Miniprotein binders against q9bqp7. Designs and how they scored, part 114

Target 1, 240 residues: q9bqp7
Amino acid sequence: VPQNWFPIFNPERSDKPNASDPSVPLKIPLQRNVIPSVTRVLQQTMTKQQVFLLERWKQRMILELGEDGFKEYTSNVFLQGKRFHEALESILSPQETLKERDENLLKSGYIESVQHILKDVSGVRALESAVQHETLNYIGLLDCVAEYQGKLCVIDWKTSEKPKPFIQSTFDNPLQVVAYMGAMNHDTNYSFQVQCGLIVVAYKDGSPAHPHFMDAELCSQYWTKWLLRLEEYTEKKKNQ
Below, E stands for the ipSAE of ESMFold2; O stands for the ipSAE of OpenDDE; V2 stands for 0.75 times the mean of E and O plus 0.25 times the DockQ between their complexes.

## First folded at step 10 (miniprotein)

Design Je4 (at its last look DockQ between E and O 0.88; V2 from the best seeds 0.75)
Fold by OpenDDE base, look of step 10:
Structure Je4 (fold): chain B 240 residues (1-240), chain A 98 residues (1-98)
Amino acid sequence: as target 1 above (240 residues)
Amino acid sequence: NEEEVIELILEAYKYEEEGDYEKAAELLIRAVKLARELGNPKLLAAALFLLVEVFYEMGRYEEAAEVARELVEVAKKLGDKRMEELARWLLELIEEER
């Protein structure tokens, strides 16, 4: 049980869209603060088993590609991910705010992969927007807040070269999503709350993306795990 | 040469994935020997790293511990803190199984 329990949901916020749903998605800039990001917390609190598996993969890849080849591979993966997020932001942005759509960004297997998911996405409220949990002292940049199949979700877009048909195969991604949810639900910059999460795993070959929907109950379960990771991070930092 | 060592380790990864730990260990022991002869500490660390796991999976805990100790020293000399920490952790796991 977390020592510093905090609710994921804010009872003071209604799930009902206030009539003033901004026609334009929120895009709050991330402030560079001493406050740890969700990603940093998760990376610093990985289990030794997780670290081992990642190092095993890395060692094998370096042997296969060489050191320079592995750096190039890692750079390309990062660039592809970035371009994918930029393309999604362009697609999900209102037409009036659409800067010149680089048509080349839209021609990717990853974009093809998510087309069936995008059909079920509506009511975009935030895109690439910063969240801060003032009480728990962490920050994050969420990809999207939108309705998926009529349910308001924090949506996290992931790229993968390998199928991830199960939510368990997404490692710490569920923790990232609930961390963003909990922060947003208590961030004064947002007037609404979210009760659901969605992880979308897009594939490079254009095969149908896997949606991993997280209901309020599942979010609450992962939230407890997130709080434990945050406590572990805080303890590690006090001992440094 | 370095290519031979790399090939041996990569082949050992395949055998380990197939559950043929005996063959994997044989290849890795050879890779360790060759890496030492070449004076290539990076390849030595890579071979030792997988060999710890293979010996652990075989229940060869004494040999796994010896390899893990060597890996700690090699990683320390390389300045690879991550590998050093992992090698120490593996050593702790092996000692718990004894």
Scores: ipSAE 0.742, ipTM 0.943, lowest interface PAE 0.6, mean pLDDT 92
Fold by ESMFold2, look of step 10:
Structure Je4 (fold): chain B 240 residues (1-240), chain A 98 residues (1-98)
Amino acid sequence: as target 1 above (240 residues)
Amino acid sequence: NEEEVIELILEAYKYEEEGDYEKAAELLIRAVKLARELGNPKLLAAALFLLVEVFYEMGRYEEAAEVARELVEVAKKLGDKRMEELARWLLELIEEER
């Protein structure tokens, strides 16, 4: 149990979009500052077992590709992920016209993979938008806030190659989602809150993406685990 | 040659993935021997790294500890701090089992 418990939901906020809210999705700029990001906290609180498995995967890849080949591989995976997120932001943005879109950006197996999910997504409220939890002192950049099958969700888009591309597949993904949710629900830049999460795993070959819906109860359970990771991070920095 | 060491280690990953730790250990023992003969510390560290896990999974804790101690020294020679930290952690895990 965390020593400094804080609620994930804000009782003073509605979980429904305000009727006077703009139809243009929010895109709060990420501010570089001294407080840690969600991804930094999670990276710095990995268990020794998780670090071991990552190193094991890295060593095998270096043997297969060579050091330069491995660097090129990781750079390309990063670029594919970046392009995927850019394409989704473009597709989901009501202000961007089709003429402004890069057609090559929209041509990918990952985009094909999520098409059936996108049919169930509506009411986009935020895209690639910064969140800050001023009380708990962390920041993040969430991918999307939108309705999925009628439920307002923080949506996190993930890419996956076939065969499986990463040894550390999903242990921390739910923690990332709830950390963004908790920050958004207490961030003065947002007038509403979100109680559900969605993780969408997209596949390079275009196979149908797998959605992982997280209701409020499940989000609360993962929130407790996130608070423990944040406490661990804070304690490590206190002793430096 | 170095290509032969790489092939042995990659084949060992395949057998370890299938749960055949005995075959993985045989290949890695050969890879370690060849890497020492070639004087290639990067390949030696790669072989030792997987061999520690394989011996640990087999319950061969004394042998796992010997390999982990060598891996610590090879990682230090390479200046590979991450590998050195992991090797020390592995050695601690192995010593707790004994």
Scores: ipSAE 0.665, ipTM 0.926, lowest interface PAE 1.1, mean pLDDT 86
ESMFold2 (binder alone), look of step 10: mean pLDDT 85; pTM 0.835

Design Je5 (at its last look DockQ between E and O 0.92; V2 from the best seeds 0.77)
Fold by OpenDDE base, look of step 10:
Structure Je5 (fold): chain B 240 residues (1-240), chain A 98 residues (1-98)
Amino acid sequence: as target 1 above (240 residues)
Amino acid sequence: NEEEVIKLILEAYKYEDEGDYEKAAELLIRAVKLARELGNPKLLAAALFLLVEAFYEMGRYEEAAEVARELVEVAKKLGDKRMEELARWMLEEIEEER
């Protein structure tokens, strides 16, 4: 049980869109502060087993590709991910911003992969927007807040070369999503709250993306795990 | 030849993936020897790293600990802090199972 329990949901906020919901998605810039990011917390609190498996994979890849080949591979993966997020932001942005769409960004297997998911996405409220949890003292940049199949979700877009049909195969991604949810629900820059999460795993070959929907109950379960990771991070920082 | 060492380690990865840790260890012991002879500490670290796992999975904890200790020293000399930390952790886990 976390020592410093904090709720994921804010009882003072309604799930109902206030009539004042901006027609334009929120895009709050990330401020570079001394405050740890969600990603940093998760990276610094990986289990020993996770660290081992990651290093084992890395060592094998370096042997297969060489050091320069591995650097190139890593750079390409990063670039592909970035381009995918940029393309999604362009797609999900209001039509007035669509005139500047680089058509080349839309011609990717990853974009093809998510087409069936995008059909069920509506009511975009935030894109590439910063969230801050003032009480728990962490920050993040969320990809998207939108309705998926009529439910308001924090949506996190992931690229993968390997199938991830189960949410368990997404490692710490569920923790990232709930961390963003909890921060957003208590960030004064947002007037609404989210109760659901969605992880979308897009594939390079254009095969149908896997949606991993997280209901309020599942989000609450992962939130407890997130709080434990945050406490571990805080303790590690005090001992440094 | 560096290519031979790489081949041995990559083959060992395949045997470990199949659960044949004994054969993996045999290849890795050879890879360690060759890497030492070549004076290539990066390949030595790579071979030692995988050999710790092979010995651990076989229940050969004394040998796993010896290899892990060597890996700590090699990683330290290379300035690979991540591998050094991981090797120390592996050593701690091996010592807990003794």
Scores: ipSAE 0.760, ipTM 0.950, lowest interface PAE 0.6, mean pLDDT 92
Fold by ESMFold2, look of step 10:
Structure Je5 (fold): chain B 240 residues (1-240), chain A 98 residues (1-98)
Amino acid sequence: as target 1 above (240 residues)
Amino acid sequence: NEEEVIKLILEAYKYEDEGDYEKAAELLIRAVKLARELGNPKLLAAALFLLVEAFYEMGRYEEAAEVARELVEVAKKLGDKRMEELARWMLEEIEEER
């Protein structure tokens, strides 16, 4: 259990009137900051076994593709992910004058993959928006806050060329989602609370995306794991 | 040549995926020898890295430790701090076996 437990929800925050215009999603810019980002915390608290497996994979890829081929591969994966997130922000934005950009954004298999999920998404409250946990002192950039099948969720969009068949290759993405949720719930820029999460895995070939819904109880369980990672990060920095 | 070393290591990855660490080790011992003869420390480190795992999984801990110590030195020569830290960690894990 974490030494310094802190709740994921903030009941005092929910007592305030909603002053934001819900028809215009929030997009708070991420600013340079001394405090750590969610992704930095997760990267710096990987176990040695996780680091070993990642290095093993990297070495194999370099041998298969060559160093230049590996750099090209990783660059392309990064660009595809960036284009995917840009496309989703455009699709979910209320802007009607970006018709040609919308058409270009639909050229991706990842966008085709997610279409059936988007039909269940409404009431978008935030897109590509910065969050800061003022008490626990960490920041993040969340992808989306919207209703999914009637539940207000922090939604994280993930690209995958193919899901790995084993749980050992799992990503830290549930931790990322709850870290964003906790930060948003304790950030004065946000006038509302979110209790659920959604991870959407989109596929390059356009196959139907897989949604992973996280109810409040599951979010609470992952929140405890996130707090352990944040505590571990803080301890490492104190000793360094 | 270098392509031959790369092929040996990639084939060893396939045998490790199948759990055949004995066959993987045979290929990696050949890859290590050839990489030393070529004077290619990047390929030598790649072969040593996988060979540590193969010997460890086979329970050949003294041999795994010997390979891990060499990997530490090769990683230092390359200036590869991440590989050096991993090699030291692997050596610690091997030495904890009793």
Scores: ipSAE 0.685, ipTM 0.932, lowest interface PAE 0.9, mean pLDDT 85
ESMFold2 (binder alone), look of step 10: mean pLDDT 85; pTM 0.840

Design Ke1 (at its last look DockQ between E and O 0.87; V2 from the best seeds 0.75)
Fold by ESMFold2, look of step 10:
Structure Ke1 (fold): chain B 240 residues (1-240), chain A 82 residues (1-82)
Amino acid sequence: as target 1 above (240 residues)
Amino acid sequence: SKIVVYVIITAPSPEELEEIVKRIEELAREHGGRVEDVEILGNRAFIVLTLPTEELAEKFAEEVRRLLEELGLRVTVMVERE
């Protein structure tokens, strides 16, 4: 039960774009300020269970790959995630030039994995765009705002080498999505809002990605959990 | 309701690790706790325990930290508040 509850949706805002909206997706620049990011909040409010499970997973990987092998694995996972996001921004943006586009970027298992999802994505409104919640004082960089099967969503793209067929398997991802939604819905740089979220988990081997759709009710449930994490973060920093 | 405690230990040898894990399990029982899971991964042990109260969990955690400090070994002990 958060002490300072705030609504995720803005009733004064339409979820429909108007005719004056640009045809090129919004890309609001992220400015690094004192205000904490969504990912920093989540990282610094991990539960003891989350920390334990992460450390155990790391040790399993080190035992299998060796220390150097694990460092290479971790570096490669980060690079693949970065390239995946770059590819998706390029695919969804009309402004990416052919000179800036790496053909190998578009030919990966992760991109193959999401093809069936991309067929259902249209009306791209924002890509790699900053959001700020001026009242709750947090910032983020959302991946995509677009229609998915006719519903305007904040869409978050994730890579995984292990299947995540259920939303619970995505751990903090739903909190990240709703935090971006809440910020966007109350950010003056945006003239519209979203009521839905989508987490897309893509797989390295090209297996069909798992979409995790979040309707307004589910988003509201996760929003409450996000507010608790933000409150916990604020309390910890107040004592530091 | 029970308090969950997570313990991660690193030891120089598998033999020393086994001795330390055994000692941790004894300490848990002395504080009214129960070992829920133990996983040995090389020279590290990952232990999940439950303790009956927050006070006993914190006391157990302090004693585990002291034990490993006396041995000059690394330990992480985390008491779950929620």
Scores: ipSAE 0.661, ipTM 0.924, lowest interface PAE 0.8, mean pLDDT 86
Fold by OpenDDE base, look of step 10:
Structure Ke1 (fold): chain B 240 residues (1-240), chain A 82 residues (1-82)
Amino acid sequence: as target 1 above (240 residues)
Amino acid sequence: SKIVVYVIITAPSPEELEEIVKRIEELAREHGGRVEDVEILGNRAFIVLTLPTEELAEKFAEEVRRLLEELGLRVTVMVERE
């Protein structure tokens, strides 16, 4: 049980989205602060097994590609992910705020992969927006808050070269989603709360993306795990 | 529950790693442990071991660190509870 328990949901906020769909999605800028990001917390609290497996994978890749080849590969993966997020932001943004859509950004296998998911996405409330949990002292940048199949979700978009048909295959992504949910639900910059999460795994080859829906119960379970990771991070920082 | 020990060794040559792995296997046996997985990838070895207790795992880890430091090799030893 976490020592510093905090609820994921805010009882003071109504579950009913105020019917005024904001005409424009929120985009709160991430402020550079001493406060750790969700990503940093997760990276620094990886299990020893995860660290071992990643180092072994890295070594295999270096043997196959060479050091320079591996750097190039890593850079390309990062760039593809970035372009995918930029394309999604462009697609999900209101037409009036669309900067000149680089049509080239829309011509990707990843965008093709998520088309069937995008059909079920509506009511976009936030895009690439910062969240802060003031009490638990962490920040994050969430990809999207929107309705998926009529349920308001924090949506996290992921790129993968390998199929991830199960939520368990997404590693710490569920923790990231609930961390953003908990922060948003207690961030004063947001007037609403979310009870659901969605992880979408997009594929480079354009094969149908896998949606991993997280209901309120599953979110609560992962929230407990997130709190434990946050405590571990805090303890490690005190000992440094 | 068995304690898992992860060992990552970096050496100048793969041949040196093979000898070191054998020594680590012997040391694991002396502590009542066993090797679960060994992979030598170029100049780095990746070893997974299991020990029966945390105390034995920590003793083993310290001995491995000492042995490899004396040899001037880079080592990472991680002890994890299952």
Scores: ipSAE 0.757, ipTM 0.952, lowest interface PAE 0.5, mean pLDDT 91
ESMFold2 (binder alone), look of step 10: mean pLDDT 86; pTM 0.841

Design Ke2 (at its last look DockQ between E and O 0.97; V2 from the best seeds 0.77)
Fold by ESMFold2, look of step 10:
Structure Ke2 (fold): chain B 240 residues (1-240), chain A 82 residues (1-82)
Amino acid sequence: as target 1 above (240 residues)
Amino acid sequence: SKVIYVIITAPDPELAREIAERVAELAKEHGLKVEDVEVLGNRVFIVIEAPDEEALKRFLEELERIAKELGVRVTVLIEERE
C-alpha cells in the first residue's frame, strides 16, 4: 500500500468530453524539465528479476549479432516504433487526408496488424500529447486518447516481435497507461477525464494485433502499483 | 524465501563453464536450490532459491572468496519471492 495514496480519477471532471469546441485533437507540447518521466520512473524501479532477464537477453543477442550488430538491431527496432507511431498519428489526425499521407509510412506489417483495431477507434481527443501530474510530480507523453468500441481510453501503441496475448505479458505497459491517465485527469490543460485504457500490441508480419482493454476497475488496480513504483523511485533519489 | 540472481563475467568461455558448474555445486552443498544455469560466452547467469538466511549468508561468503580467487566479476541481485 503506498504511503501517499492519491486518486486516479478526478471527481470534479466529466467522464464525457466537452465536444462543443474545438474538435481537433489536443497535442500539448512536451516541455523539457527536471521532473521525472513515467518511462524513467519505470526503468529505474525494475525488479531484480527484470534486470536479470534483460541483461541475459542482451548478452544472448550480442553473442548472436556481435556488439555492432546488436546496436544496429536496437536502432532498427526504435526506428520501426517511431515510424509506427508517426503512421498512426497521421491516420488518426482529422486534418490530414488520404492524399496527404506518406504511402511508404502506411506500407508496413505493423499498420496491417492494427487495421481491425482502428475500425473500432473514433472520437480522437488527443494525439502525442504531454501530460503532467503536478501533485505527484511526474510527466509523460501519451500516444492517443480516443473511443475504443464506444469507451474513451488512453491508448498506447506497441510493436513487438513476440506474441503478447495476455496483459501480464506486457510487463510495465499497464503501469505506463494508468500513469498517463492519472496525470491527464489532474492536468489543467485537459478539461475532461478518462477511466479506461487500451494497450495495442502490433506485429511486424501483419498478424492481428492484440488489444488489451483495461476497464476502470483494472486501471485502479494498476494505479496502486504505479504509485508504489513512483514511491520507490522517489526514495531511491533521496539516497543519491 | 529469497531468490538470488547471479551474473558472472569470466575472462574466457572455458572458465565461465567451469565457474558455472562450481557455483551451482556450491549452492547445492549449502542447501540452496539451483533453478536455472545458463552460460553465454564468457558470462554465466544463475537463478537460486534460498530457503534459509544462514545458508544464503554462507553461500555468498564462499562465492565472494571464489570470485576473488579466480579474478572474476560477480553481480548478485536478491529479492523476496512472492
Scores: ipSAE 0.674, ipTM 0.932, lowest interface PAE 0.8, mean pLDDT 87
Fold by OpenDDE base, look of step 10:
Structure Ke2 (fold): chain B 240 residues (1-240), chain A 82 residues (1-82)
Amino acid sequence: as target 1 above (240 residues)
Amino acid sequence: SKVIYVIITAPDPELAREIAERVAELAKEHGLKVEDVEVLGNRVFIVIEAPDEEALKRFLEELERIAKELGVRVTVLIEERE
C-alpha cells in the first residue's frame, strides 16, 4: 500500500463532460521545472529484471548491427515515433489548423494501422498537452484526451514493430496513462475529469492497431502501482 | 528466494565463454539454480535463483574472487521473487 495515497479521480469534478465540446483542443505547454516527468519516474524505477533484459537486448542488437548501426536504428525508431505523433496531432486537430498538413506525414504504415481506431475517436479535448500533479509533484505531456467509443479517455499512441495484443505486453504504458489521468484530474488548467484510458499500439506494416481500453476499475488498479513507483523514485532521490 | 541477474564484461569473447561456464558451475556447486545463460560477444548474461541468503552470500563471495582473479567487471542485480 502506498504511504502517500492520493485518489486518481477528483470528487469535486463532475463526471459529466460539459456538453460544450471545446472548439479547439487544449495544448498547454510543458514548463521546464525541477519536477520529475512521468517518463523519468518510470525509467528510474524499472525492475532489476527489466534493466537486465534491456541491457541484454541492447547487446544483442549491437552484435547484429554494430555500434553505429544500433545508434542509427535507435535514432530511426525515435524519428518514426515523433513523425507518427505529429501526424496524429495534425489529423485530430480542427480543420482550420490543417492548412500546413505535410501530406508526407500522413503516408505511413502507422497511420494506416490506426485508421480503424480513429473512426471511433471524437470530441478531442486536448492534444500534446502538459499536466501537473501539484500534490504528488510530477508532470507529464499527454498525447490526447478524446472520446473513444463514447468514453472520454486519455489516449496514448505507441509504435511497435512487434504485435502487442495484450495490455501486459505494453510494459509501463498503463502506468503512464493513469499517471496522466491522475494529474489531469487534479490540474487546475483542466475543468473536466477522465475516468478511462486507452493505449493504441500502431504497427509499421499498416496492420490493424491494437486498442487496449482501460476502464475506471483497471485504471484504479494501475494507479496504485504508479503511486508505488513514484514513492520508490522519491526515496531514491533522497538517498542520492 | 532471490533472483540474481549477473552481467559480466570480459576483454574478449573467448574469455566470456569461459567465465560463463565457470560461473554456471559455481552456482550449481553452491546449490543455486541457473535459469538462463547467454554469451553475447564479450558480455555474459546469467540469471540465477538463490534458495536462501546463505547460499547467495557464498556465491557472491566466490564470484567476486573470480572477477578479481580474471580482471573482469561484474554487475549483480538482486531481486526478491514473490
Scores: ipSAE 0.723, ipTM 0.949, lowest interface PAE 0.5, mean pLDDT 91
ESMFold2 (binder alone), look of step 10: mean pLDDT 84; pTM 0.818

Design Ke3 (at its last look DockQ between E and O 0.96; V2 from the best seeds 0.76)
Fold by ESMFold2, look of step 10:
Structure Ke3 (fold): chain B 240 residues (1-240), chain A 81 residues (1-81)
Amino acid sequence: as target 1 above (240 residues)
Amino acid sequence: MTVVYVIITVESEEEAREIAERAAELARELGGRVVEVEVLGNRVFIVITFPSREEAERFAEELRKLAEELGARVTVMVEEG
């Protein structure tokens, strides 16, 4: 139980966007800020087991690829992830035209991997949009807010070279989703709220992506874990 | 139950194998159960469990002394549960 509990949902907000609003998806710019980001909080509060496993994995990769090979590998993985998110923003943006899209951007295994998910996605309300939790003092950049199978979700897109068929194998990803959700629900730049989350793990070979749906109850459970991580981060900064 | 994660860096793979054996022996002498030891090139990765945090911290102190004697870099992370 966190010492400073705060609700994930805002009872003064509707979870249904105004259907008569013709707005394009929101894209709030991420500002340079002194308050911590969600990813910074999670990176600074990794368990000692997570740190150990990451370092061991890095050493295995360095032994297999060499130091330069490992740097090239990690750079390529980062670029593939960046291109994947860029492609999804282009696909989901109502302002894009066929002539304005990069054909090579759309021809990736990751994009093939998510096709069955995308056919169930509609009502896009936000893309690559900043969120800030005014009370808890953290910021983030969410990937997408849209309906998935009729439920409005914060959607987080992930690339993976290993299968992730279970939500437990995505460790901190559910915390990231609920942190964005809580921030959006208490951010004055947004007039609505979201009660569900979705993590979509896409694969380079085009294999069907794994969706991990999070209903409101599950989001509340992960929200408690997020608050503990934020509390841990805050305590570390007080001692620095 | 207290878990200890150890990462050691030395100059060579031969030195890594030697200090891995010595660190594991030290852990057992101080009441630890060695769960996993892996030597990867010049680095050693060890997981140990202790009945209490006090025993784990004693091990961490003694391991740091051993590492200093051998000119090795060591990271010891003590975690409860």
Scores: ipSAE 0.608, ipTM 0.916, lowest interface PAE 1.1, mean pLDDT 87
Fold by OpenDDE base, look of step 10:
Structure Ke3 (fold): chain B 240 residues (1-240), chain A 81 residues (1-81)
Amino acid sequence: as target 1 above (240 residues)
Amino acid sequence: MTVVYVIITVESEEEAREIAERAAELARELGGRVVEVEVLGNRVFIVITFPSREEAERFAEELRKLAEELGARVTVMVEEG
């Protein structure tokens, strides 16, 4: 059990989405603070096994591609991910922001991959928006808050070259999602609450993306794991 | 059961093969089970299991000595299972 237990859901917020569909999704800028990001917490609290596997993978890639080839590969993966998120933000943004759609951003296998998921996405509440958990002292930038199949979710978009048909294959992504949920549910900048998460794994070849839906129960389970990771991070920082 | 993750970095692949063998032998001598050994160029990746943390830590210390003698860089990560 986490020593610093905090609820993922805010009992003071009504589960009813305020009926006013905001005409414009929230986009709160990330402030440069001394506060750790969700990503930083997760990266610095990787298991020894995860570190080992990552280093081994990196070495294999360097042997295959060379050092410069691996740098290029890493840069390309990052760029593709960035372009994918920019394209999704453009797609999910209200039509008034659509005039600046770079049509070239929409011509990707990743965008093709998520088309069937986008059909079930509606009621976009936030896009590329900062969240802060004041009590637990962490920040994050969430990709999207929207309704998926009629359920309000924090949606996290991921790119992959390999199939990830199971949520377990998404590594720490479930922790990231619930961290954003817990922060948003207690962030004063947001008037609503989320109870569900969604991880969408998009594929470069345009094959159908895998949606990994997280109900309130599963979110609560991963929230406990997130709290443990956050405690570990905090302890490591005190000892430095 | 305690799992030990070992990463050794040397100057050449030949040295990597030699140190991989020595590390694996040392693990067995200290009561470890070598689960995986992989030589990838000038780096060695080893996974070993020990019955207890105490044996794992003894192995880690002896491996550090061996690495120092050979001028190798070693990272040993001990994880309790």
Scores: ipSAE 0.783, ipTM 0.962, lowest interface PAE 0.5, mean pLDDT 91
ESMFold2 (binder alone), look of step 10: mean pLDDT 84; pTM 0.810

